# VHH binders against q9vpf9: the designs that were tried, part 31

Target 1, 373 residues: q9vpf9
Amino acid sequence: MSMSIDSNKLLLRKGDMKLDNYPTCAVEALTRLETLIASRNKQNMVMQIISEFIFLERTPKDGDVRKSQALPISQMNLFQEFQLIIALIEYFSRPGRDATRNAIFLSLFGSHLTPQRSKLLSRLISTAVSGSVAPLLSSAGTWMQQVGCKTPLSLEVAQNIVSDFISYSRKTPEQLKQLPMVGPHFAANFMVAVADLYLNEQRSPTLNPPPDALLDTITEWMMENPTLCQASQQPLVLPAGAIAMPFTTPLAGLLRWVVLAPLVSNRSAYSNLHLSLLRALQQLVSSGESTALPSQDLMQIVKSLQSYCARLAESKTDPQADAAYQKCMERFAQAVQIALSSNCITNQIQLLCLLESLPPHKLMKIVIEAHKK
Below, E stands for the ipSAE of ESMFold2; O stands for the ipSAE of OpenDDE; V2 stands for 0.75 times the mean of E and O plus 0.25 times the DockQ between their complexes.

## First folded at step 10 (VHH; framework vhh_nb_b201)

Design v5 (at its last look DockQ between E and O 0.14; V2 from the best seeds 0.00; counts 0 for: pae O 16.6 > 2, placed apart)
Fold by ESMFold2, look of step 10:
Structure v5 (fold): chain B 373 residues (1-373), chain A 122 residues (1-122)
Amino acid sequence: as target 1 above (373 residues)
Amino acid sequence: QVQLQESGGGLVQAGGSLRLSCAASGFTFSYYAMGWYRQAPGKEREFVATITSGGSTYYADSVKGRFTISRDNAKNTVYLQMNSLKPEDTAVYYCAASEDFQWLLYGRFDYWGQGTQVTVSS
């Protein structure tokens, strides 16, 4: 296959001559991309159309982007950003071509964004949450799964939702409380991302708890939406030939919150979240061949508990007498018991060996013995 | 015009190491996923490794733990460090490129290099 970049660029400009004002050229560009994104060997043209007509970007030389190492710079003013957000919401809300529009969302917001595109993405999603725009949130959920819920891009979006609706809000808005009903796939993926941001020693040297209002919101979501953790198991709506990236359940990350929380917090909301997680784990295990609690995620919890017990040893404190450690182990044992009895953990033998390395806990010992034969 | 040029192939004893390089031009490298594939004689081209523009890496099971893909966006170059080489690794190794969404969505690449021969002797 052969392609002339200059010829295609000229044809696009001729096709848009009658409609040269913003945001009209962005809307025209979106419809033209529907034809081009599945075509082989047209990637440079797709990128040029997105950069020039949608995001109003120019290279430092204003030349051939395909030969330059320089990243484009945005020429958008505040009014044009607002116009683009509205146009994108309208585009992604159109009936009848969800798979194509999900692919367009991925082409606009792939796995590497300029700072300007990243901020526009976050504002777009926050606007969709505030407006309860279900079709756009569905596209955002698909995007988050395809790029990965724990990647820097997804974590940035999750952090911005926390900022917009939790940190800067005195009261959690009703639109955020209803997110699981409006966009369940996005809500589930958001929970995966935000669970990774808090009480996670891989992300921070200390166990930083989530903001209280975020914890309360997640707890309420889980109590009121018992199938929410299963939302990411539904097949993605993608074009023919597309490969869906594996989904990630929020159960493992949220379990880490409730198991480790006694080390840093006495909030009773963690008890309610724990009960909801046990119920959700039982439901998710019943849904067939999905992995609910990968052994790798559980082993990370063990590592954090081992680190805590090492600090107890330095202060000559017996873990059996430490109320926080005992509470952690009680919650952990209850979750592990459900997961083991349902055979939903990969590499169970390795996990059992690591659990035995922790200072003893009565319930955990019973759980281990029941499954070691 | 998109160009991908591999280098660093050659003859190596089993257990040895090689580092392949692929120099890229004709596109904005920082928006592209880069990959390595290989083709042994009489076999179909098979996936080896991919690195997205954001740095996420993916490997075929047969090379996990032995091969490492990396990229240098300042030099528009992707690398494949191959350690603990086996005679079964003997193949022509191809550099490939596509915009991230094409790889993330379809698992495919549209631009290919000419390949570099890697031969691992017993």
Scores: ipSAE 0.158, ipTM 0.601, lowest interface PAE 5.3, mean pLDDT 83
Fold by OpenDDE, look of step 10:
Structure v5 (fold): chain B 373 residues (1-373), chain A 122 residues (1-122)
Amino acid sequence: as target 1 above (373 residues)
Amino acid sequence: QVQLQESGGGLVQAGGSLRLSCAASGFTFSYYAMGWYRQAPGKEREFVATITSGGSTYYADSVKGRFTISRDNAKNTVYLQMNSLKPEDTAVYYCAASEDFQWLLYGRFDYWGQGTQVTVSS
């Protein structure tokens, strides 16, 4: 089997793919991958071709697989990186099968990403957003779901988008505003990732709110398209035999935002977002999908509130008199009511028990009593 | 330094049970898919089971229904409960980690342990 990989490499070399003709060799490599990507048995070869002809990586020859934890070093210069990005944009814009495109994308940016390759991915996706390249964004959405929307790689991509379109811009670019229309699956998965970046005590001991422009953008997305969160539920178009990763909805993360926001912000955008989330939840119920809100994510919200209440106790402040806590619980109770009524929450009993551990809130108490039988 | 340390291997009779553990350190465990491979003498390493960062599990057909993979993120540990063991399950079992669970299915991993011997007697 090793001989066949070498022979195919030789065939690729013999096919006048000269490394000195970059990015032509990369484009040719991509084209050749179309025929190879459908075969699981040829994955190693695919990876080698990608490494050598697309990313110009040198694999240390003979190193003991055990010892060579050394990530291949790409010899790409900045200009070549730019060329590759353009070449990839063009390639993915070509007519073709979605399954093939997605497979190639996953192969390009799968496991063992070098820091350089990861950076290139982020740049590529940002460029795709800027250019409203729908096919590439579709593949990126699929990729994000397959690798996990909350993985370091996905978060890096999301952070880079925030940096490129929010942090460095005075005004949110129109291209980002249109992202849900151009790439709804990617937009939904992007929301999962960005939701995880902010107001998350698992990431930071402090509740860091999202940038105002990001909050406004997400709020606008949700207001304009309450079904956007369902975009992540679309079946993945994968090659035959590929295992699809379960989808993640942005609902839980965004709910965390709106529920915990009163602790750090009084911006009206959170109220609008909350309303949009409630609408989205109501719509999901109508679709019969029961997995919209993982219990674990909701439990995280409870833990944050517990922590806040502990601080109140230390300061001898009554949670019943704390306006922020009351607002948090109100928003939370409304969402939980809808979710429980629609059976959209996993492990409901555990969540209810945990909610009972919080200082009492009138509406939450009603919700708990209604569902705790 | 990244470390994966397997434990729980040993000698067991056919039909018996064994639980393997793999303690991970040196990386953000909760973001990685974890998996088990095994290699019998004179045979190639083969996929046994994987669990994603999200908790989804996948098994080789040869162990499906008998083995259960689980993880404890608080302990940075992945487990392999092996029930109804057969002599053909005799192998060195290796723990593996990857950010991409799909690559684990194809025998690619970012990190792997030294392995633990499992011997099933007839």
Scores: ipSAE 0.000, ipTM 0.204, lowest interface PAE 16.6, mean pLDDT 86
ESMFold2 (binder alone), look of step 10: mean pLDDT 89; pTM 0.904

Design v6 (at its last look DockQ between E and O 0.28; V2 from the best seeds 0.00; counts 0 for: pae E 11.2 > 2)
Fold by OpenDDE, look of step 10:
Order: sequence, then C-alpha cells, then structure tokens
Structure v6 (fold): chain B 373 residues (1-373), chain A 122 residues (1-122)
Amino acid sequence: as target 1 above (373 residues)
Amino acid sequence: QVQLQESGGGLVQAGGSLRLSCAASGFTFSYYAMGWYRQAPGKEREFVATITSGGDTYYADSVKGRFTISRDNAKNTVYLQMNSLKPEDTAVYYCAASPDFKWLLYGRFDYWGQGTQVTVSS
C-alpha cells in the first residue's frame, strides 16, 4: 500500500506541478484534490499534496512522518501566505459542489492544525468576512461545526474576527454587520464561539464582558433576525459516508451573557439582547426542536449565581435586597419558563433542583413550582 | 510496521456485555485518534465510536448510551465496552487509527486492523 502512494505521488509530480511556481502549484493542487477527495482510501495522498504543494511544508527526510513528533514546518513567507489566501478565496468562489468544497476545506484545515495553518485559517476567514465570500464562509461554518464551535481552534478564529473587526476598528464594519445574511451558518457558529469567550467563569475567574461594539453587533443580529440561531441546525453538506457532528446553538451562551450581565454592566443592549433571545426561544418552540438549551450550559449559569450569592453572604448582604441578583434571576426565570414550557431543555429535573438551591426569587419560584411535579 | 490487533470478540446473548481491545504498534499512539467500526454481512462498514488523542469521545447514535470507548496510552490500547448488546450489533468490529478524529468520522483511516467477530444471539 505504501508503494502505491509513492507511485501516485510520482504521478502527481510528473503532472508538471512545480514547487517553484507558487501559487500556481497550489491552485493546481486544489483542482486535483477535487477528484481525490471523493475517494475514501486516498486520504494520505490528499494530505501529502496539501502539505507539500499548498502549505509548502517540509517533512523531515529521515523521519517517518508518522513517527516524528515534530509538526511539519511550513516554509511559506508572508507574501506566499498572502498569495495563498487570495488563491483560496478565488478557488472557493468558483462554481462547484458544496460537498466537494466543504470536503476540501476540511482537508485543508483539520482538527489538529499547526500554528501556522491555524493563523492562516484565521486570516482567510477574516478576509472572507471582509469580502463577503459566501461559499467560503459556508465551508467555514461547516468546519466549525465539525471541529466544534467551542474548541480552541474555533475560539481562535472567533477571537481573530473580534480583533480584526471590533478591536481595531472604531466602528463595526458593514461587512461584519452583513455576516448573518452572507453566511448565516457561519454567523451562528461564530456566535457560539464568541459567547463562550465572555462572561464565562470556566474561562476566567472574573466575569469579563464582551467589548461594547461586539455586544451591539450581536444584539443587532438577534434583533434583526430572530431565526439566526436556527441556522446552526441546518444539515451539513458532507461527503458520502461522513458523519455530521452535533450542532450547537448560540442561545445558551448568549443567555449566559444576558443573565450574568447585571453583575458587571448596566448597558441597555443586554436588555435588548434578552428580549431577542426570548423571541428566538419562542420561535424554536414552534419548530419542535427539543435540544435548543443544554442543561449543562444552564447549570453553569446557576453555578455563577451561586458563587455571587456566596460573596454576598460574606459581605452580609441579603440577596433579596441585591438589585443585580434580582435582575439576573428575573432574566433567567423568563428564559427558563419559555424553555420549559416548550420542552427545549435536557435533564429538566436536575436543572430544577439546582435552581432551587439559589436564594429565592419570586418569578423563579413560580416557574419551578409550575414544572416540578 | 503499523499493526492494529483486535481481540475480545465472541458469541454473547442479547442483553449481555463484551469488551473489545485493540493493541496498536508501529506509530506514536498518544498522537492518534482511535476508533471502532463495524461491518455486518451484506452491509457497509459503519462508524461505532472514536476517542481523540485528548480523550474526547464520540459515538454513533445506534450505540450511544450502551457502548463506551476508552484508551490506555501506556499500553497503546483502545477499548470498546459494549453493554446491552442486541442482535443488530452482530458484525465484524474493526479498530482504526488516524491523527485526526475528523477523518475517522468520515470513514477514512490511516490504519485499521483485521477485525474481531461479535455475534449476538437472540
């Protein structure tokens, strides 16, 4: 079997792919991958072609790539990286099958990326956002779902978008504002990732709010398109035999934002976002989808509130008199009420028990009693 | 030479349990995702379970809650604990390895074993 790979590699080399003609060799490689990607038994060859002709990675001669712990090092310079990004944008803008495009994207950017490939991916996606390249963003959305929206790679991509479009910009660019229209699946998965980055005690001991411009952008997205969160539920277009990874909705993460926000911020945008979330939840109920809010994510919110109440206790402050806590619980109870009524929460009993552990809130108590039989 | 050797297959009654093992050699085991596939007579090979190099696990819907995949890096071995077995679980079970679990999900393997027969009687 190793002999056949070498022979095929030789055949590909014989096909006039010259490494000295970059990025032409990369474009040619991509074209050749279209035929190879359909085969289940040629993955190694695909990966080799990608490594050698697209990313210009050199494998140490002496070591069975399989034995060498060393990640291949790309010898691409900055100009070549730029050329590759442009070439990829052009390639993905060509007419073609979505399954093939997605397969190629997934092959280029696997779950175990080198730091260099990861950086390039982030740049590529940012460029795609800037250029409103819908096919590439679609593939990126698929990629995020397959890799996982809360994985380090996805979070890196999300962070880079935030950096490029929010942190370094005085005003949110129009291209980012239009992202839900251009690439709804990617936008939804991006929201999952960014929601995970902020107001998350699992990531930071302190509740760090999102940048104001990001909050405003997300809020605007949700207000303008309450069905945006459903975009993550769209079936993936994958190669034959491939298994789709489960989707994640941004609802739970954004709910965490709005529920915990009163502890760190009084911005009105959170109230607007909360209202939009409630609307989104109501719409999901109508679609019959029962997995919109994982219980585990909601439990995380409860844990954060428990921690806050513990701090109140240390300061001899009554949670009933704490305006922030009351506002948190009000927002939380409203969302939970809608979710429970629509059976959109997994392991409801466990969640209800955990909610009972919190200092009493009038509305939450009503919600718990109504559903605790 | 890369080798994957499956063991632990056999005949079991419906509702019973079986534990499969796959011993790996010839590659850096700790860097690879490991997975199990099965093929019933006259059917296509299907994904059963995978475990990443980091220890994350994924299961086919048909086996979720019944099967558990685990790995021991010190022994270069991956396991499949199969509980509540059904006649529909009858197949040859194959161990597979890939540096990227994503490819395992796509039915693309760098390496795979000879398989072990699992038969579940009604």
Scores: ipSAE 0.040, ipTM 0.449, lowest interface PAE 2.5, mean pLDDT 87
Fold by ESMFold2, look of step 10:
Structure v6 (fold): chain B 373 residues (1-373), chain A 122 residues (1-122)
Amino acid sequence: as target 1 above (373 residues)
Amino acid sequence: QVQLQESGGGLVQAGGSLRLSCAASGFTFSYYAMGWYRQAPGKEREFVATITSGGDTYYADSVKGRFTISRDNAKNTVYLQMNSLKPEDTAVYYCAASPDFKWLLYGRFDYWGQGTQVTVSS
């Protein structure tokens, strides 16, 4: 093999980071990581510094754990957890050095996630939302895109924000309402994640609508911030030679909400959200972006509608006479028309064939006929 | 010392299957992303698949749906299950390793194995 990692262990120096001096040793560790993170031959040292001096973890082999390669064991007490959150808020609250700050955030939370690290991450992000800490939210947005907005960790963060700001509050806090202005990239990525949590039969056997307050908040964000979906399309600030993971627009997931909503809800907020999504889709397409609506996401909507129609058949109900189904199809047809006219859907032929398999709807039939040749 | 050793390569007919293994040592396997790259004669190495320490997987478009990457942290081993093989899959397959954050940040690996040959006949 090429470079040995073991040679870098000899670079540690006299008492630079002391466990007994917490959280000062974590702050000192963060400063040292800025120097070390880009080096190819110091990555094991970086991980050891993070584990030992920031998260106060011991190696699994010291714990007499029978299973080989078990995750590190956290030894932080509750007060140290609070101290670390404050220190990280302070560290990540400063502007500038975006590429380095993003690399540090990814080093802390992109790998080696013990249960304690995952808990700390969620609390850190929720605290940053509550405090409108723009530089930290920028790094969290980059982190969410790099790990994937729909991965279990991103969904856990999204669930925790909903719990912290929607489920436990009678009224949406002003800091959450202003999130698109403070951290537009994070807000867009949060919308991708939270859209995946609700009205999604891949995640739950039932179509569970979002909480009313969450729906209202998302609708208001989309109405007041017409370029918000473009924030998730912006190039990430990463070190030279790095490439961004594929972006995901929130449009597809939110479209699923508004199309499927008539099956479970009559709230007028979904009509407002639908209009905002059509405007955002048209604006995104006119800016020249070619990947706004993956056909796979649209096919998931078709699958959910097929399942609903199968249940209608079991109850001897004609889908063409079902008001909810007709409203679903009206919203779906309007969005598909815009997307097809702008050539922003992948695998259009397969989608059109699937759409033809659904019980007929007048507008959808017109849309299919206009684009099938 | 970091060591990556591939095995399981060989000759197979088109449409067949192979399972590659890569045994790793010299680092904490459970904290590393593991991946597979391949190199056909006269070409540069190309990405095939990655699995992070947390089990998240990434695939090249050319192999998506046919190949499955997995890992066994107890055995310090990563696997590549290769189904529906095509002659175009003929290459030397390389195991690779890097800490998760380096993979997430740069999209590439620090350490490489010596490779195992896969040949898919028509």
Scores: ipSAE 0.000, ipTM 0.388, lowest interface PAE 11.2, mean pLDDT 82
ESMFold2 (binder alone), look of step 10: mean pLDDT 86; pTM 0.875

## First folded at step 11 (VHH; framework vhh_nb_b201)

Design w1 (at its last look DockQ between E and O 0.36; V2 from the best seeds 0.55)
Fold by ESMFold2, look of step 11:
Structure w1 (fold): chain B 373 residues (1-373), chain A 122 residues (1-122)
Amino acid sequence: as target 1 above (373 residues)
Amino acid sequence: QVQLQESGGGLVQAGGSLRLSCAASGFTFSHYAMGWYRQAPGKEREFVATITSGGSTYYADSVKGRFTISRDNAKNTVYLQMNSLKPEDTAVYYCAASPDFQWLLYGEFDYWGQGTQVTVSS
């Protein structure tokens, strides 16, 4: 194995980067990383360059084995954090080399970060949303798919966007409304993440609805962008030899919202979102050869309804007389009917058996009988 | 600079259990994906399990439900709990490490330990 002259020159100049020339040393480091990541060697050096010259971290001096295993400490001040955010926006906005920039984004922000790096990532992405910075949002979407939309870091990013654009009074609500047009892949992955945060008994025993403004925003996204739930299934732009992680659709999580919402809310926005989701399911039939709804996600909805019915039994309430339960089942039956008729559900027989375990509902009974073969 | 040291291998009867450990140094452990591979005589190394820095786990089909990978960031150590062992699990088991992005992009590891022998008798 021989090293190229370009690779050797980069290695020799690694030690010449000066920390007191910030953010210039971070920009130079990003350029050097392109070569190192493309060659797929010296990957420990990549991590050292990122830590030392981009995030300005140092390892405590090793006078003790226990101290040498401590996490790196950040020496970055608030002005340098601002300078880095600007430099990254400029770097990721440069034309060309999309696959390389996506690999750089992943190298900076893997699946787990120090608190300082995770704060920087959240501020970077919120700044990109505010500025409608499409290239950076494309890289963030790729990152979110590769690490997983429901991982703790992805959920933290999603929570921070909700905080920045929904919970606080800011002019940027228009930029959030535009997100599907500016960064459709990131918008779809954001929907997967926020769908996981609310109305989800896997995350909390209490069904907490999304904030009203978030619900309204997502409902409008779905109404204006009928193919948005398919954007996360788009092939990724990654370096040669890279393996795309599995696609995730927001359909299953959003269906959980609309099916379970009658248990905690009477907002009409859920009816509008439900209609949009039914249309999206019908469009999957037209698009062909994609699996939209794994049966495990639908079984999670069944488990939540079973839990609610157990609470009704404790209060001696008949599910047939409970208006909220009947509305949940109406919405669920409509979605399942479309998905079964289009073969968008894996392991249909197991799902049908679980649906039969729920207290009776007229439309659901018809759907089950029509599809048991 | 990077050092990976496996331990916990040995001889065990079929149906038994064994726990492998791998102590790591020379890198910031919490930013690295860790994994286990194995190699039987006359065969290629095969993937066993990965745990990312974020805690996501991946398993080969042949070990799903029987093996569990875990990590302790405070001790810079990754573990492989092997239950319901079969003679087919006999191999040298290698600890592996790479920066998280390397696994996320390529499913590959850059750094390897020396290996520990696991022998499962019938």
Scores: ipSAE 0.544, ipTM 0.800, lowest interface PAE 1.9, mean pLDDT 84
Fold by OpenDDE, look of step 11:
Structure w1 (fold): chain B 373 residues (1-373), chain A 122 residues (1-122)
Amino acid sequence: as target 1 above (373 residues)
Amino acid sequence: QVQLQESGGGLVQAGGSLRLSCAASGFTFSHYAMGWYRQAPGKEREFVATITSGGSTYYADSVKGRFTISRDNAKNTVYLQMNSLKPEDTAVYYCAASPDFQWLLYGEFDYWGQGTQVTVSS
């Protein structure tokens, strides 16, 4: 029984790890991290091991890596990057504790990454999607929530997936279609990110619609699984003491898509997506979750519509006669009605006031009047 | 040496606003999560807000919608905009810093400032 404790002490010395066999040293490093990550006092060592043995970064030999101002320069070549991706996929596919995997993933790919690590992360996740690697995607979903689904890093990951599976593919790969089944949490958070990328005037002065194939994919996901948006609400499996970051649902972003779509597209997919969203909203009512639709996101939609109406005014077009605006308002009013009825909207009064600022729409007026009381 | 220096505290009337600043030095600011805590007399230190290195924010329920945490990496400074202040917000406010992953995994900060007094008068 005494021999097992000494073997564990030997494993903790950085000096015993050899860099001469990549990616073997990376795998060994990952294994060692399993033990070290549980200790709050060994964070510097964890970071050193990750930098030196996993990413082959030059780290100062002496001192706290956490205090280093210099961005570590990785000496990894493309082949080694590939090897690392494969090694990570294999590692995450091994039986283990979700909390440990998630902790390791977060340690490898925190919220601040070097360009190289960021690229590697994107490739890793794309590979995981391609291979339907459920455990890795689960960790990626957790990661995305912790770092934020609308952060540049999350958006980069999402964009990379779109690029790999939508832009370069004639047909949407089956692996992407199956993503909600393989990794529902990741799929939901991915939807948050992609929703933020398109039809968003905060990102682009023009309302840029999503690629058709992406729209179809998201629509299919939502139609097949109306509860997919709730997958983001699942409790995160994190180490003890961790603070779970707030979840974000894709509902608001997707609602923005469908509401603003008539301004740029007449594709029927938006109608289907709208219907699916309404269903999803109705289901949320039953779950009692009040934070499904942030008022700020809805306010953004209002602002976009205000801007559009201003343009109409400049062209001396009556918004009442504008078919696109009417369709936007119809979709918006239906969603707001359900959301208000379910008390899923924060700061309802402010939203209602903003909605009143828009050119009148019959249904919206009814909705506003019903809830101002 | 790691240093966190808070500023911007003072006396304000209920309903008023304050902006706290925390200047950081001695570490790679852009790689760290930054946070604000507060401690009222006779009470335990409580979490107020955190911003990750990636810009993700988290707020205590008690300050949500009223306070905004932000950061300027070029200035190595984290800010806490406090609006609609209440007497209950009276406390010493502390700036905190941690490597990003440490915050994400353990919810703890390694470094702390000396604090700045915020007093909200009724």
Scores: ipSAE 0.682, ipTM 0.875, lowest interface PAE 0.8, mean pLDDT 90
ESMFold2 (binder alone), look of step 11: mean pLDDT 88; pTM 0.892

